# VHH binders against q9xw16, part 180

Target 1, 132 residues: q9xw16
Amino acid sequence: MSGWNAYIDTMTAAAPSIKRCAIVGAADGSVWARTEADNVFKASEEELKTFVALFNDVTQVPAKGADIEGVHYVVPRTEESLIFGKKENTGFFAVKTKSAVLIAVYEGPNEVAAQVRKAVESMQTYLNNAGY
Short names: E, the ipSAE of ESMFold2; O, the ipSAE of OpenDDE; V2, 0.75 times the mean of E and O plus 0.25 times the DockQ between their complexes.

## First folded at step 15 (VHH)

Design wc44 (framework vhh_gocatamig_d2)
Fold by ESMFold2-Fast, scan of step 15:
Structure wc44 (fold): chain B 132 residues (1-132), chain A 120 residues (1-120)
Amino acid sequence: as target 1 above (132 residues)
Amino acid sequence: EVQLVESGGGLVQPGGSLTLSCAASGFTFDDYALAWYRQAPGKKRELVAGIGSGGDTVYMDSVKGRFTISRDNAKNSVYLQMNSLRAEDTAVYYCAAPKEPPWGYGFDYWGQGTLVTVSS
């Protein structure tokens, strides 16, 4: 858990537009690491358990949307290991690895979203290659 | 080829109503969420309302309770019913759809837009 904060720092350094993010267990949504203090990622354990279960069948997600930090997002579409959502000027990207789900919340237009997606997918590739 | 064609814009008095329509083609309409954005003069585009493939909706706070987004999958159409219009709602309104995987970052296809002017 404690060592995982370095990966949070790496993602936020790669995409400064990430406002809050977390690394959670893919099986149960348990928090491995998250942003803290002024950037604290505020999702309940119940919400995270529900969220990671969405990856069991991503094709159903655009029908219902997704909740993160008590905010409901419309989900435009999904991919096998990617869920992303939008609400007003905010959005998120969530990607699944072998053992984890990475969640990044950002604010800004599609140009900002592009940078955030790149950072999250780069970390997804790194962790998969490391066996996580 | 994805096409989005908006209609229904016009000039209305404050407190009036308009219904915007969007005809969509060239993608798997039933599987995707669709959205309405707007851009006021001198401002960035903002997401006004979104509707999921199963009818799930989101709205920006300033239009909640006044605007209603809906879809008709048989007609490949999305609608925005706008009630109790305010001067601040004056904008070009755009219908928007996501790009096919692996491309895109949200709602990345836009229609041409339809102008809504609210003034006395």
Scores: ipSAE 0.741, ipTM 0.881, lowest interface PAE 1.0, mean pLDDT 89

Design wc45 (framework vhh_gocatamig_d2)
Fold by ESMFold2-Fast, scan of step 15:
Structure wc45 (fold): chain B 132 residues (1-132), chain A 120 residues (1-120)
Amino acid sequence: as target 1 above (132 residues)
Amino acid sequence: EVQLVESGGGLVQPGGSLTLSCAASGFTFDDYALAWYRQAPGKKRELVAGIGSGGDTVYMDSVKGRFTISRDNAKNSVYLQMNSLRAEDTAVYYCAAPKEPPEAYGFDYWGQGTLVTVSS
């Protein structure tokens, strides 16, 4: 609440292909900050609770995919603290820190996806080092 | 090295059907999702269909109900059954697989492609 919007602004400035993003609590999916207005991140708290629980065992996620903002994505693969998905010309990257999950939804080909991944991983490193 | 080899493309009339096949090697096939992309002349490459390691599927809206993606892990193969083909489906179709970290951005390995032409 008290400054988390600055991290949203930092990620969207680093990767302009990010259409919507959020920082949510890792334990419960509670929203700490999200894009608003024309770029409002529309996921319900119930959907986010389900989504953050995927990080309890990421190896199961490519088998079933993931839902963000009511959209079902195929998940090509996962890493220990990273889930990413694809559908048509859209995709997402989600990374887990000690206390948070960062979710960025983007549009564009894999060339722009690289910028999005870099932006969320840079923020993940920053927040982990800050104790979050 | 990851290799993806597509087959099954050809010339069909509107309303016709084709089955595309992709033979994959050089990676842990059973653990990854796989996809079919297409690119029409002068257009961007787009994700047509994807299939997760457990058989979960996604489709672009314009092909949903007409196309079916499937996989056979014993044969390291993924398939795209295309029914009720339209002129707008004319494209080179690519089988695709994810790269290894840290350069995994989606489906990053591509085959050579197979041409599908739908004309009246």
Scores: ipSAE 0.718, ipTM 0.871, lowest interface PAE 1.2, mean pLDDT 89

Design wc46 (framework vhh_gocatamig_d2)
Fold by ESMFold2-Fast, scan of step 15:
Order: structure tokens, then sequence, then C-alpha cells
Structure wc46 (fold): chain B 132 residues (1-132), chain A 120 residues (1-120)
């Protein structure tokens, strides 16, 4: 069993509105851990390779949007290590650490989004401090 | 500081059309996506359409093919062309923009809204 699943559990506990999430390799998009079963994160490895490459130049992302689990999201803006998107009542936050990209897909209004962003950024800080 | 001013709402019959306009000021317009949200009586606010800085678009499934979002960077304006309107499109429509880093969670600035009523 991957130890990385504990981090998935930590994020989901901190923000219950996270519907699906994953931790993937920053270099190649390889899945380290993801939600499974009823909450399975369905992004293909090919889609994830494309997604993590967006962090090579985040300034281009608001022009083109981003795809996660076959769903196209508008990206309002980016920060150096943060991409977030919106579609209907659904959104995502993705953050890059030294070695990983954390992706959390959620459902709910901006009050919910605030909690999800906080959870993802807290984990980003934790993993960076742990050398990941 | 940031102002988003919507206009173009009104009363139309089913099958009719309206164009909503949003004028933005006090905001860095060109580098950000912009969106239209709506809130119907008794329902949560939902994203109807979004447009990226390069013209990439996203639409709520129930309006796809009927609504078209566009932007004019020279005028700091975003538009929503609404065709084939249905009673279920009745709502207050809001223009929305993101906050500048490091703040924000999506589209965090909204205008005052413009009412669209579709009835026969």
Amino acid sequence: as target 1 above (132 residues)
Amino acid sequence: EVQLVESGGGLVQPGGSLTLSCAASGFTFDDYALAWYRQAPGKKRELVAGIGSGGDTVYMDSVKGRFTISRDNAKNSVYLQMNSLRAEDTAVYYCAAPKEPPEGFGFDYWGQGTLVTVSS
C-alpha cells in the first residue's frame, strides 16, 4: 500500500468538499496516490503528463484552460506554483511542490473553494518542508 | 476599487434573445479570465460561461449551443449573447473576475447583477 494515500486522506479530512484528488510526479505525471472506488480520480496518465507540463509556464494557462478527467476548465489566473479552474459548480486546485503536483477536484461555491485551497496549500507546505 | 457593471437584462418571451454586457474598471483585464454567473430564485449561484485571456471558453452544459461569451479587451468588456431563452434561464446574471494574487479562490469579484426574466 502506498504511504502517499495517507496524504490523500489528510486533505479529504481537512476539506470534505473535495470529491476526488491525486498526488502525481511533477516531472512525468505518474500517479503516486489517488482517491479510489466511489471517488475514483479518473485522469489518464497521458492527460496528467500534459497537465503537469503546464507548470513549466503557468502564464500561458489562463489563455487555454486546463483538462482534468476529460473535463475542460476555465482557469481564472495562476500563481507560480498554483493553477485553479472552474466549470459550473465544480472546480479544482493544483499545486506544485519540489517533486509532486497535488490535484483536488471539488464541488461547491467560493466558500467551499476557500477551504479546499487552504487544505491543498497546507499539504504543499508540508511536503516541501519534508523534501518533496 | 474593482467595479463590474452589468447591463442588458430584461423581460423576454421563451425563444427570445438578449445580450448582456459587462464593463470592468479598476482591474487588470487582459491577463485574466472573466465569467458570467447566474442565480435563480431558490437556487445556488452557478457559473454559466467563462472566457480565458486568449479566448478559450467554457459553458454550463444546459446553455451550450445557446449562449456565447465574448470579450473586447480594448473596451475592458465581456458579453453574453443569449439565444433560444427558456423559462429556466430566469435569474440575476453576474459578471465576475478573479482577485489578484495572492488572494482568491476563483472568480471573487462580482458586479451588482442584471435581472433576466423569461416568461410568456
Scores: ipSAE 0.720, ipTM 0.874, lowest interface PAE 1.1, mean pLDDT 89

Design wc47 (framework vhh_gocatamig_d2)
Fold by ESMFold2-Fast, scan of step 15:
Structure wc47 (fold): chain B 132 residues (1-132), chain A 120 residues (1-120)
Amino acid sequence: as target 1 above (132 residues)
Amino acid sequence: EVQLVESGGGLVQPGGSLTLSCAASGFTFDDYALAWYRQAPGKKRELVAGIGSGGDTVYMDSVKGRFTISRDNAKNSVYLQMNSLRAEDTAVYYCAAPKEPPEGLGFDYWGQGTLVTVSS
């Protein structure tokens, strides 16, 4: 769906600290929309398929960590529909909706992380209420 | 209340070794990842090493091959074995843990720190 790029634009406008992000299918990791050009989200289809499968049992994720864009992150803990990770000054937040997974990668301190978490959770709520 | 208590810091010569220990209490230790951060004078705080609940690890590039993070769930403890220490490793080292739901941004609780000084 060509309209999905508007949701990427909404998230990056709400949290300019997001470096790269994507909206992918929850069942298969298929890319619906992602940041492009200077901010291109570089995860492979195989990596995304593996990543979205983590939401089948989030309680196992802190034991193994998670890979995004070829980078391995330690996962401090999870929530039912939230996975987040850290590596050096980089982090990510990923949230699951009824039919999608939103992934946002950022760089910076906890102040930046707070803005990014708020933006992805706001979009998660919006999409769930819209039936996605 | 989450408490993290570091120990093992000290003065060591370049090329030497130190083991840092962190005793943790007040949270579900076995289910969470733990980390070591450091802050050198005039520099920002940085993630040195992290260890997941199952032993999965991440390291800062400049310490890979020299530092090893480990955990002992029976003792609620996290360790950082530091080998081949360099002057640039001089910093206060902090043990860190995540906040419990619904709050949390990564590693949000920090101990008081232990000073590591590498000089001749």
Scores: ipSAE 0.726, ipTM 0.872, lowest interface PAE 1.0, mean pLDDT 89

Design wc48 (framework vhh_gocatamig_d2)
Fold by ESMFold2-Fast, scan of step 15:
Structure wc48 (fold): chain B 132 residues (1-132), chain A 120 residues (1-120)
Amino acid sequence: as target 1 above (132 residues)
Amino acid sequence: EVQLVESGGGLVQPGGSLTLSCAASGFTFDDYALAWYRQAPGKKRELVAGIGSGGDTVYMDSVKGRFTISRDNAKNSVYLQMNSLRAEDTAVYYCAAPKEPPEGYSFDYWGQGTLVTVSS
């Protein structure tokens, strides 16, 4: 067992609007842990490899958007280690650590986005401090 | 100070068309995506259409093929061309923009809105 599922559980407990999330390798998009069963994170290996490569130059992402689970999102803006996107009442936050990318897909009105960002960034800080 | 000023709303018959305009000021317009949201009576605000800095677009499924979002960076303006309007499109329409880093979580700046009423 990876043990990484405990971190997913922590994020989803902190922000209940998160519907699906995953922790993937920053270099290759390999899945370390993801939500499963009723909340299965559905992104393909090819899609994840493409997605993590966006962190090589985040400044280009608002021009083209991003795809997660076959859904295309508009990306309002980025930060050095943060990409977030919107489509209808769905959104995502993705953050890069030293060796991982955390992706959280949420549903709900704009008011829930702040809590989701906070949950993902808290985990990003924790993992960076743990050497990941 | 970021300002977004919408115009172009009005009363139209089902099947009609309207063009909404948004004039933006106070931020680096070319670097950011911009969006149109709407809020129908008794409902939450929802993203209708978004346009990235390079012209990439996203649409709510129920408006795809009927609405077209566009931007004119020289005029700091974003537009929503609305065709084949339906009664369900009745709402206040808002132009929206993100806050500059490190603040913000979505499209966090809003205009005052422009009312679109589709009724026979």
Scores: ipSAE 0.735, ipTM 0.878, lowest interface PAE 1.0, mean pLDDT 89

Design wc49 (framework vhh_gocatamig_d2)
Fold by ESMFold2-Fast, scan of step 15:
Structure wc49 (fold): chain B 132 residues (1-132), chain A 120 residues (1-120)
Amino acid sequence: as target 1 above (132 residues)
Amino acid sequence: EVQLVESGGGLVQPGGSLTLSCAASGFTFDDYALAWYRQAPGKKRELVAGIGSGGDTVYMDSVKGRFTISRDNAKNSVYLQMNSLRAEDTAVYYCAAPKEPPEGYGFDSWGQGTLVTVSS
């Protein structure tokens, strides 16, 4: 039986610039799967609960930014089911599905960010079609 | 179309100060974050400072305490106050904004840049 960890593996294979990622519950931020070991995604339960609540009104997010793994990111803009942030040579993409939020933290120049966004959006489409 | 016009670059001695200005048009300025990037010869562009629509800020570690980013929504302008300048701050500085949805993945609309040279 395959677990949620297989989706983590799929995203990281599609965009090697992803350093850490997680799939969390949209309602509460509970971790369903995440990268581990040297690439462990270290966000706290309280931080994830706060983060997924941002999807209740994404239009307010560029005013305050977002925190992931204790790092504050400026959020350039949002879309209905997408929040992305930047800090130095790092960034993230987070997308909401019916039941989940996918978060990918990456490192590299802006041109690799396009690949990361595509990988996260492809998984978002897959999970929505699967009823998640 | 997003348009960004930088000004304020120049030659300054180490320890000196400069203020960069960016005039923005072609998008809903008040709702978006803006940023300053820089690129030294032979190096990649790097995010120096960013400012959210509500005024939250991020800075690269080497400029913290020396540079201050600010915005004036009434003038559709963003500024970078640079103090205690060092030789390693020498670069072309770019004002940056996000592209309009559904395009984009960060700060990916750029101005033409303004050259800052720190030399004795």
Scores: ipSAE 0.749, ipTM 0.884, lowest interface PAE 0.8, mean pLDDT 89

Design wc5 (framework vhh_gocatamig_d2)
Fold by ESMFold2-Fast, scan of step 15:
Structure wc5 (fold): chain B 132 residues (1-132), chain A 120 residues (1-120)
Amino acid sequence: as target 1 above (132 residues)
Amino acid sequence: EVQLVESGGGLVQPGGSLTLSCAASGFTFDDYALAWYRQAPGKKRELVAGIGRGGDTVYMDSVKGRFTISRDNAKNSVYLQMNSLRAEDTAVYYCAAPKEPPEGYGFDYWGQGTLVTVSS
């Protein structure tokens, strides 16, 4: 457990449909905190390094999609600090802060996705204001 | 303003094929990924196939190898070629597009839908 696990707990409490999530370093994809045990976030170090590099030019991402936990997602569009993807009944939201990337994988329809996006963006704002 | 108009649904025998078409207007088609969703009675809508701006694709596991999504940017159209159809593919099929920034949660605009019935 790291001190960062409190932020994981906050996000999953705010959006119970989050199946797995992580906070990783923006520069290298190193894991700062993640869900564990039955909800373990399973992305490899190499995959996360590739994923966080997508934020260097988010405009290219909808053309190529994104991979998280060995699952390929279509990316409908991006925003400067936001990538979201879809596959079947599963989706993700990833947001970049100054020093971190927050990734939340969820299952459910757009109503559920709205709650997940709100939770990750609230945490993004909090961490940016804290200097992370 | 965004309009998505589906066509091509119908009744088909198991093992048959159908091609669905979607004509899109009211947004910059080339900038976004597009998708096909389906909804069977008593079920939630599920993403069947998606296609990115540059042709990147994703498929529901149960249709992979049987369905092919494609797009024609010159015609502002997206297509779903469905082969080896099964009874469980029976559903209303929807063309879908994302909302413009800063809002949206995935594919938030849907067309009216086109019914596909796979039955003998």
Scores: ipSAE 0.626, ipTM 0.838, lowest interface PAE 1.5, mean pLDDT 88

Design wc50 (framework vhh_gocatamig_d2; at its last look DockQ between E and O 0.95; V2 from the best seeds 0.82)
Fold by ESMFold2-Fast, scan of step 15:
Structure wc50 (fold): chain B 132 residues (1-132), chain A 120 residues (1-120)
Amino acid sequence: as target 1 above (132 residues)
Amino acid sequence: EVQLVESGGGLVQPGGSLTLSCAASGFTFDDYALAWYRQAPGKKRELVAGIGSGGDTVYMDSVKGRFTISRDNAKNSVYLQMNSLRAEDTAVYYCAAPKEPPEGYGFDVWGQGTLVTVSS
């Protein structure tokens, strides 16, 4: 049980429509914290290492999409520190901080997606300000 | 400002085919993914197919193998080729694009839609 689990709890409380989420190392995709039990975030370390490397050049990501938990998502567009994807009624937001990548998988329409984006961006700001 | 104009909808018999077209303007078309959504009466709007800027595709399970999404960057257009149409494919079909940064949550800009009716 790491101290980072408190940040997972903060994000899921802010956006209850987050089905699964994780905080991983930006350099290697190592898991610092993730949702557990019935909402366990299932991505392998190999997949996460590949995923965090996408932030080295986000402009290439809409061309090829992104894989999370073995699911392939189309990526509509990116921003310098933001990748988001869609697949049927599911989606994800991933944001990069100085040392971490926050990944949240959700289900629902654009109103749900807005809440999820706000939650991960709020945590991104907090962690950047804390030096992470 | 993003503008999307759909065409190609109509009435078709089960087993028939239609091609939907979408003309897009007002954004960085070549750098973005585009999508086709549909909404049937009494149902929520759902992502049917998406295509990345490099041609990567994603499909709803019920249309995989029957529908093909494609794009033509020179024409700023995206297409949905629909084969082996079924009654359950009856819906208004929408072309969709992302909003320009910093706003947006997925495919947030939609055309007016084109009606596809599959019946005898």
Scores: ipSAE 0.757, ipTM 0.889, lowest interface PAE 0.8, mean pLDDT 89
Fold by ESMFold2, look of step 16:
Structure wc50 (fold): chain B 132 residues (1-132), chain A 120 residues (1-120)
Amino acid sequence: as target 1 above (132 residues)
Amino acid sequence: EVQLVESGGGLVQPGGSLTLSCAASGFTFDDYALAWYRQAPGKKRELVAGIGSGGDTVYMDSVKGRFTISRDNAKNSVYLQMNSLRAEDTAVYYCAAPKEPPEGYGFDVWGQGTLVTVSS
């Protein structure tokens, strides 16, 4: 888990509209790395266990939405390894790798959402290729 | 082909009410969340309300308690009941849906919009 902070830095640099993000274990939601200090990713252990379990059947997620950091989001649709949600001028993108879920929370108009999706999917590909 | 057609806009006094309707076709309506956005002159489009495929809802803070989003899956329709209207609610209102996979970033498909004007 040492050095995982570099991947947090890579994602936030690639998409500056990301305000908070985390890498968590896909099986249990354990935090491997997250934004810290002024931009603490503040989801609880219990919330993260619930969140990563959504990937067990993504087809159910648009019906009920998703919660991250105590904020409820509407989920327009999903893909097998991708969940994204919207609330007002904020949103999130989450992707699953073999071992992890990458979560990015952003603020801004829809045009910044494209760069957030690209940043998390690029890291998803990298981690999958590295065996995670 | 995906079609979203809004109706129900018009001129209304402050404190009044309007119901907006959106008829949808050309996609799997029942499986997706839908939304209403608005764009006032000089402002960016903003998400007013969203409704999940199972009826779960999200609202912009300034409209909570005044606006209600609903859907009728049998009619492929989504509605926005707007009560206690204020001057700042003046905008073009758009019905919105996500793009089909694998594309899109949110609510990316839009209707032509319907104008709501709250005067005086």
Scores: ipSAE 0.635, ipTM 0.856, lowest interface PAE 1.4, mean pLDDT 90
Fold by OpenDDE, look of step 16:
Structure wc50 (fold): chain B 132 residues (1-132), chain A 120 residues (1-120)
Amino acid sequence: as target 1 above (132 residues)
Amino acid sequence: EVQLVESGGGLVQPGGSLTLSCAASGFTFDDYALAWYRQAPGKKRELVAGIGSGGDTVYMDSVKGRFTISRDNAKNSVYLQMNSLRAEDTAVYYCAAPKEPPEGYGFDVWGQGTLVTVSS
């Protein structure tokens, strides 16, 4: 599990607007790694189990939104392996790999989200190529 | 091409009410969430309210209880009812929609905006 922390560090380094992030199991929402200390990712595993299940049918997510860390986000649209949401000056990106879901919660004006998406999708590509 | 056209802005006194409308076209309206943003002079554009395709809503804290976002899918329209308006609500209000896949990272398509001025 400690090895997964390196990927957390890579994403947070690539996008400074990321406040919290986590790598969780795509099947059950189990936490493999998360930001800690002053930026603790606080979603419960029960909540994450519900969240990762959203990827079973992403087409329904814009209708209902998504909850992370007890916060409800409006979801503009989705893609097969991508869910993103917005609330005030915050948002999240979640991408699905073969076996994991990467979640990044960010804060800032809308344009900072571009860098966040790039960061998580880059990691998505890397992990997919690595078989994860 | 996605088109968003706002209307309903104007001058109103503090405590007054105003309803903004947005007519959308050029995309599958029913599949996407919509939003209202605002930008005051010298400030960044901020998400005021969002509404999912199924009607779920989010608001910025400062407008909760005062503003209501709604949509009419039959009319491809989104609305913002603004009550108990305050001077700090003064801004250009923008209707917003996501870009079609694969582009976009939020609400990235905007209308021209409608000015709301709250002043005594």
Scores: ipSAE 0.915, ipTM 0.958, lowest interface PAE 0.5, mean pLDDT 96
ESMFold2 (binder alone), look of step 16: mean pLDDT 78; pTM 0.784

Design wc51 (framework vhh_gocatamig_d2; at its last look DockQ between E and O 0.92; V2 from the best seeds 0.79)
Fold by ESMFold2-Fast, scan of step 15:
Structure wc51 (fold): chain B 132 residues (1-132), chain A 120 residues (1-120)
Amino acid sequence: as target 1 above (132 residues)
Amino acid sequence: EVQLVESGGGLVQPGGSLTLSCAASGFTFDDYALAWYRQAPGKKRELVAGIGSGGDTVYMKSVKGRFTISRDNAKNSVYLQMNSLRAEDTAVYYCAAPKEPPEGYGFDYWGQGTLVTVSS
C-alpha cells in the first residue's frame, strides 16, 4: 500500500489518544490513508468532500459546526488552516496543507487535545515542506 | 483577561427546572462558540451543551430534549435552560470559552462554576 500509511502510524504514535485519523485530498476529500480495523475512520466520500470545502472559508465554520463520521461537532473557533471541534468527550483537529487535509479524532480532556494538535501540526509542517 | 461568571445554580427536586446564566468578558464574544460543562464528584468533566457563533448547537445524549443552550450577544451572556431535571444531573456546572489564536485546544477558559443539586 502507499507510503501514506507511515504518516498515519507516525501521528498515532506521537499522540496515542488519537482514536481515528485520515489524510485526504484537499481538493476533493479523496482518502489517501486512514486508520483501519477496530479504529477505522468511517467518513463517507460525500461527507469528506463537504468537510474539505470548509477550508475555502474557515471564518464561516464556527457559525455552522462540522460533521465527521456522522457526528456533528461544535467548532469553537478556527485559524487559517486549522478547524477543531468538540462533542461530549470527543474532539477533532483538522489541518490543511498545500494538497492534503489531515483529520484526527480523539477522546479526552484539553491536555490530551494539546498533544493531538501538536501531532497534526507537526505532520502539517512536514508535508508542506515536502511539497504536499 | 477572560472572565466567566456563572449563576443560577441551586437545590431543586427531580422533575424541576433551573436556568443557568454566564456573563463573559475579556474576549471577542460574538466570534466564538461557548459551552456548558459539568463535573460531579469523582467523575470527569463533560461537555453538556455548546453553541456556535451563529447559534449552531450540540448536546450530550442524556440531556438532549431536556436542556436548551442559548446566547445573547448584546449582553455577552450564555444560558442553559434545564428542564425535567434528574438526580444524575447533580454537578457543578461550568461556562467555558476558547482561547484566542494561536493557543487553544477546545474550550480552554472556565468559570468558577455553579452547583446544581437535584434531590428530594
Scores: ipSAE 0.756, ipTM 0.888, lowest interface PAE 1.0, mean pLDDT 90
Fold by OpenDDE, look of step 16:
Structure wc51 (fold): chain B 132 residues (1-132), chain A 120 residues (1-120)
Amino acid sequence: as target 1 above (132 residues)
Amino acid sequence: EVQLVESGGGLVQPGGSLTLSCAASGFTFDDYALAWYRQAPGKKRELVAGIGSGGDTVYMKSVKGRFTISRDNAKNSVYLQMNSLRAEDTAVYYCAAPKEPPEGYGFDYWGQGTLVTVSS
């Protein structure tokens, strides 16, 4: 689990607009790593279990939105391994790897979203290549 | 080609009401969430309200209880009912839609906007 914290640090370093981040098991939403200290990722186990299950059928997510940390986000659209949401000046990107879901919650204007997406997708690619 | 055409803006006194409309075309309307943004002079564009394809909604805190976003899929339209308008609501309001894959990081298509001026 400790080794996964390095990936959290890598994503947050790559996109300063990321406020909270987590790496969770794709199968059950178990937390492998998360931001802590001043930026604790606070999603519950039950919430994460529900969230990762969204990837079973991403086509339905724009109809219902997504909840993270008790916050409801509107989901503009989805991709096969990508769910993203918006609320006010906040949003999230969640990407699915072979075994994990990477979740990044960010704050800022729309222009920061590209960098956040790049950060999580870069990590997605890295982990996929590593077999995770 | 995606097109978003806003209408309904204008001058209104504080406490007044307006209804904004957006006619959308050029994409599969029913599959995507839609949103209203606004940009006041000297400020960044901000998400006012969003509505999922299934009707779920999100609002910025300052407009919650006053504004209502809705959609009519049969008309490919999204609406913003604005009640109890305040001077701080003065802005250009934009209808927004996402880009289809692989592009897009949120609501990436914008209309030309409609000006809402709240002034006594």
Scores: ipSAE 0.842, ipTM 0.925, lowest interface PAE 0.5, mean pLDDT 94
Fold by ESMFold2, look of step 16:
Structure wc51 (fold): chain B 132 residues (1-132), chain A 120 residues (1-120)
Amino acid sequence: as target 1 above (132 residues)
Amino acid sequence: EVQLVESGGGLVQPGGSLTLSCAASGFTFDDYALAWYRQAPGKKRELVAGIGSGGDTVYMKSVKGRFTISRDNAKNSVYLQMNSLRAEDTAVYYCAAPKEPPEGYGFDYWGQGTLVTVSS
C-alpha cells in the first residue's frame, strides 16, 4: 500500500510488546500505515481525527483522558509532543512529528512501557529529521 | 521529594466496605492524574482505578460499579471507596502518581501500600 509500512515493522521490532500501532496524519488522522491481519489497528477515521486534535492543546488531556480503538484511557500527564495513557494492564504512547502522529498500543507493566516509549520517540526523531 | 502515604486498609467480610486514603506531597498534585493499584501475592500489580486532573475516571472491569476513586485537590489527597468487597479483592493497595516531565512512562511513584483482606 505505501512505503510507510516499513516504519510500522521497525517500531514493532524495536518494542515487541507493542500489540498494535499506526502512523496517521497529524492534521486529519488519516491512516498512512498500521498493523494489519491478526493485529489490525481498529480505530475509525472519526476517532483518529479527534485523537490527533488532542495535540493542539496537550495540557487539557490529563483532565479528560483519551480514547483509542474505543477504549478510554487515563492520561497521567503529557509533554508537548507526547501523550500516553493507561487502562488496566494496557496502555498507549502517541508522539507527534512534523506531519504525523505515531500511535503504539501495548500490554505490560511500566518496565515494558519504557521500551515502547523509546521505540516511538526514536522513530519520531528519525521522521522529524527526514522532514516528516 | 515525592511522598505517597496510604491508609485505611484492614480485615473485612465479603460484602463489606472500606475507604482507602492517600496523602500526597512533593509534586504538582493538581496537574496530574492519580491512581490506585493493587497486588495480590504472586501476582503483578494491576491498575484498579485512575482519576484525571479534572476528575475523569477509569476502572478495571471487575471493580467498576463497586469502587469509586475520588480526589480532593485542596488536601492533596486521593481516595478509593470500596463497596461490595469480594475475596478476590484481597491485596496490598498502592497509591500512584506520574513522574514530572521528561521522565516516566505511566504511574511511576508508589506509596508503601495498605493491606486489604476480605475473608470470612
Scores: ipSAE 0.638, ipTM 0.861, lowest interface PAE 1.4, mean pLDDT 90
ESMFold2 (binder alone), look of step 16: mean pLDDT 79; pTM 0.794

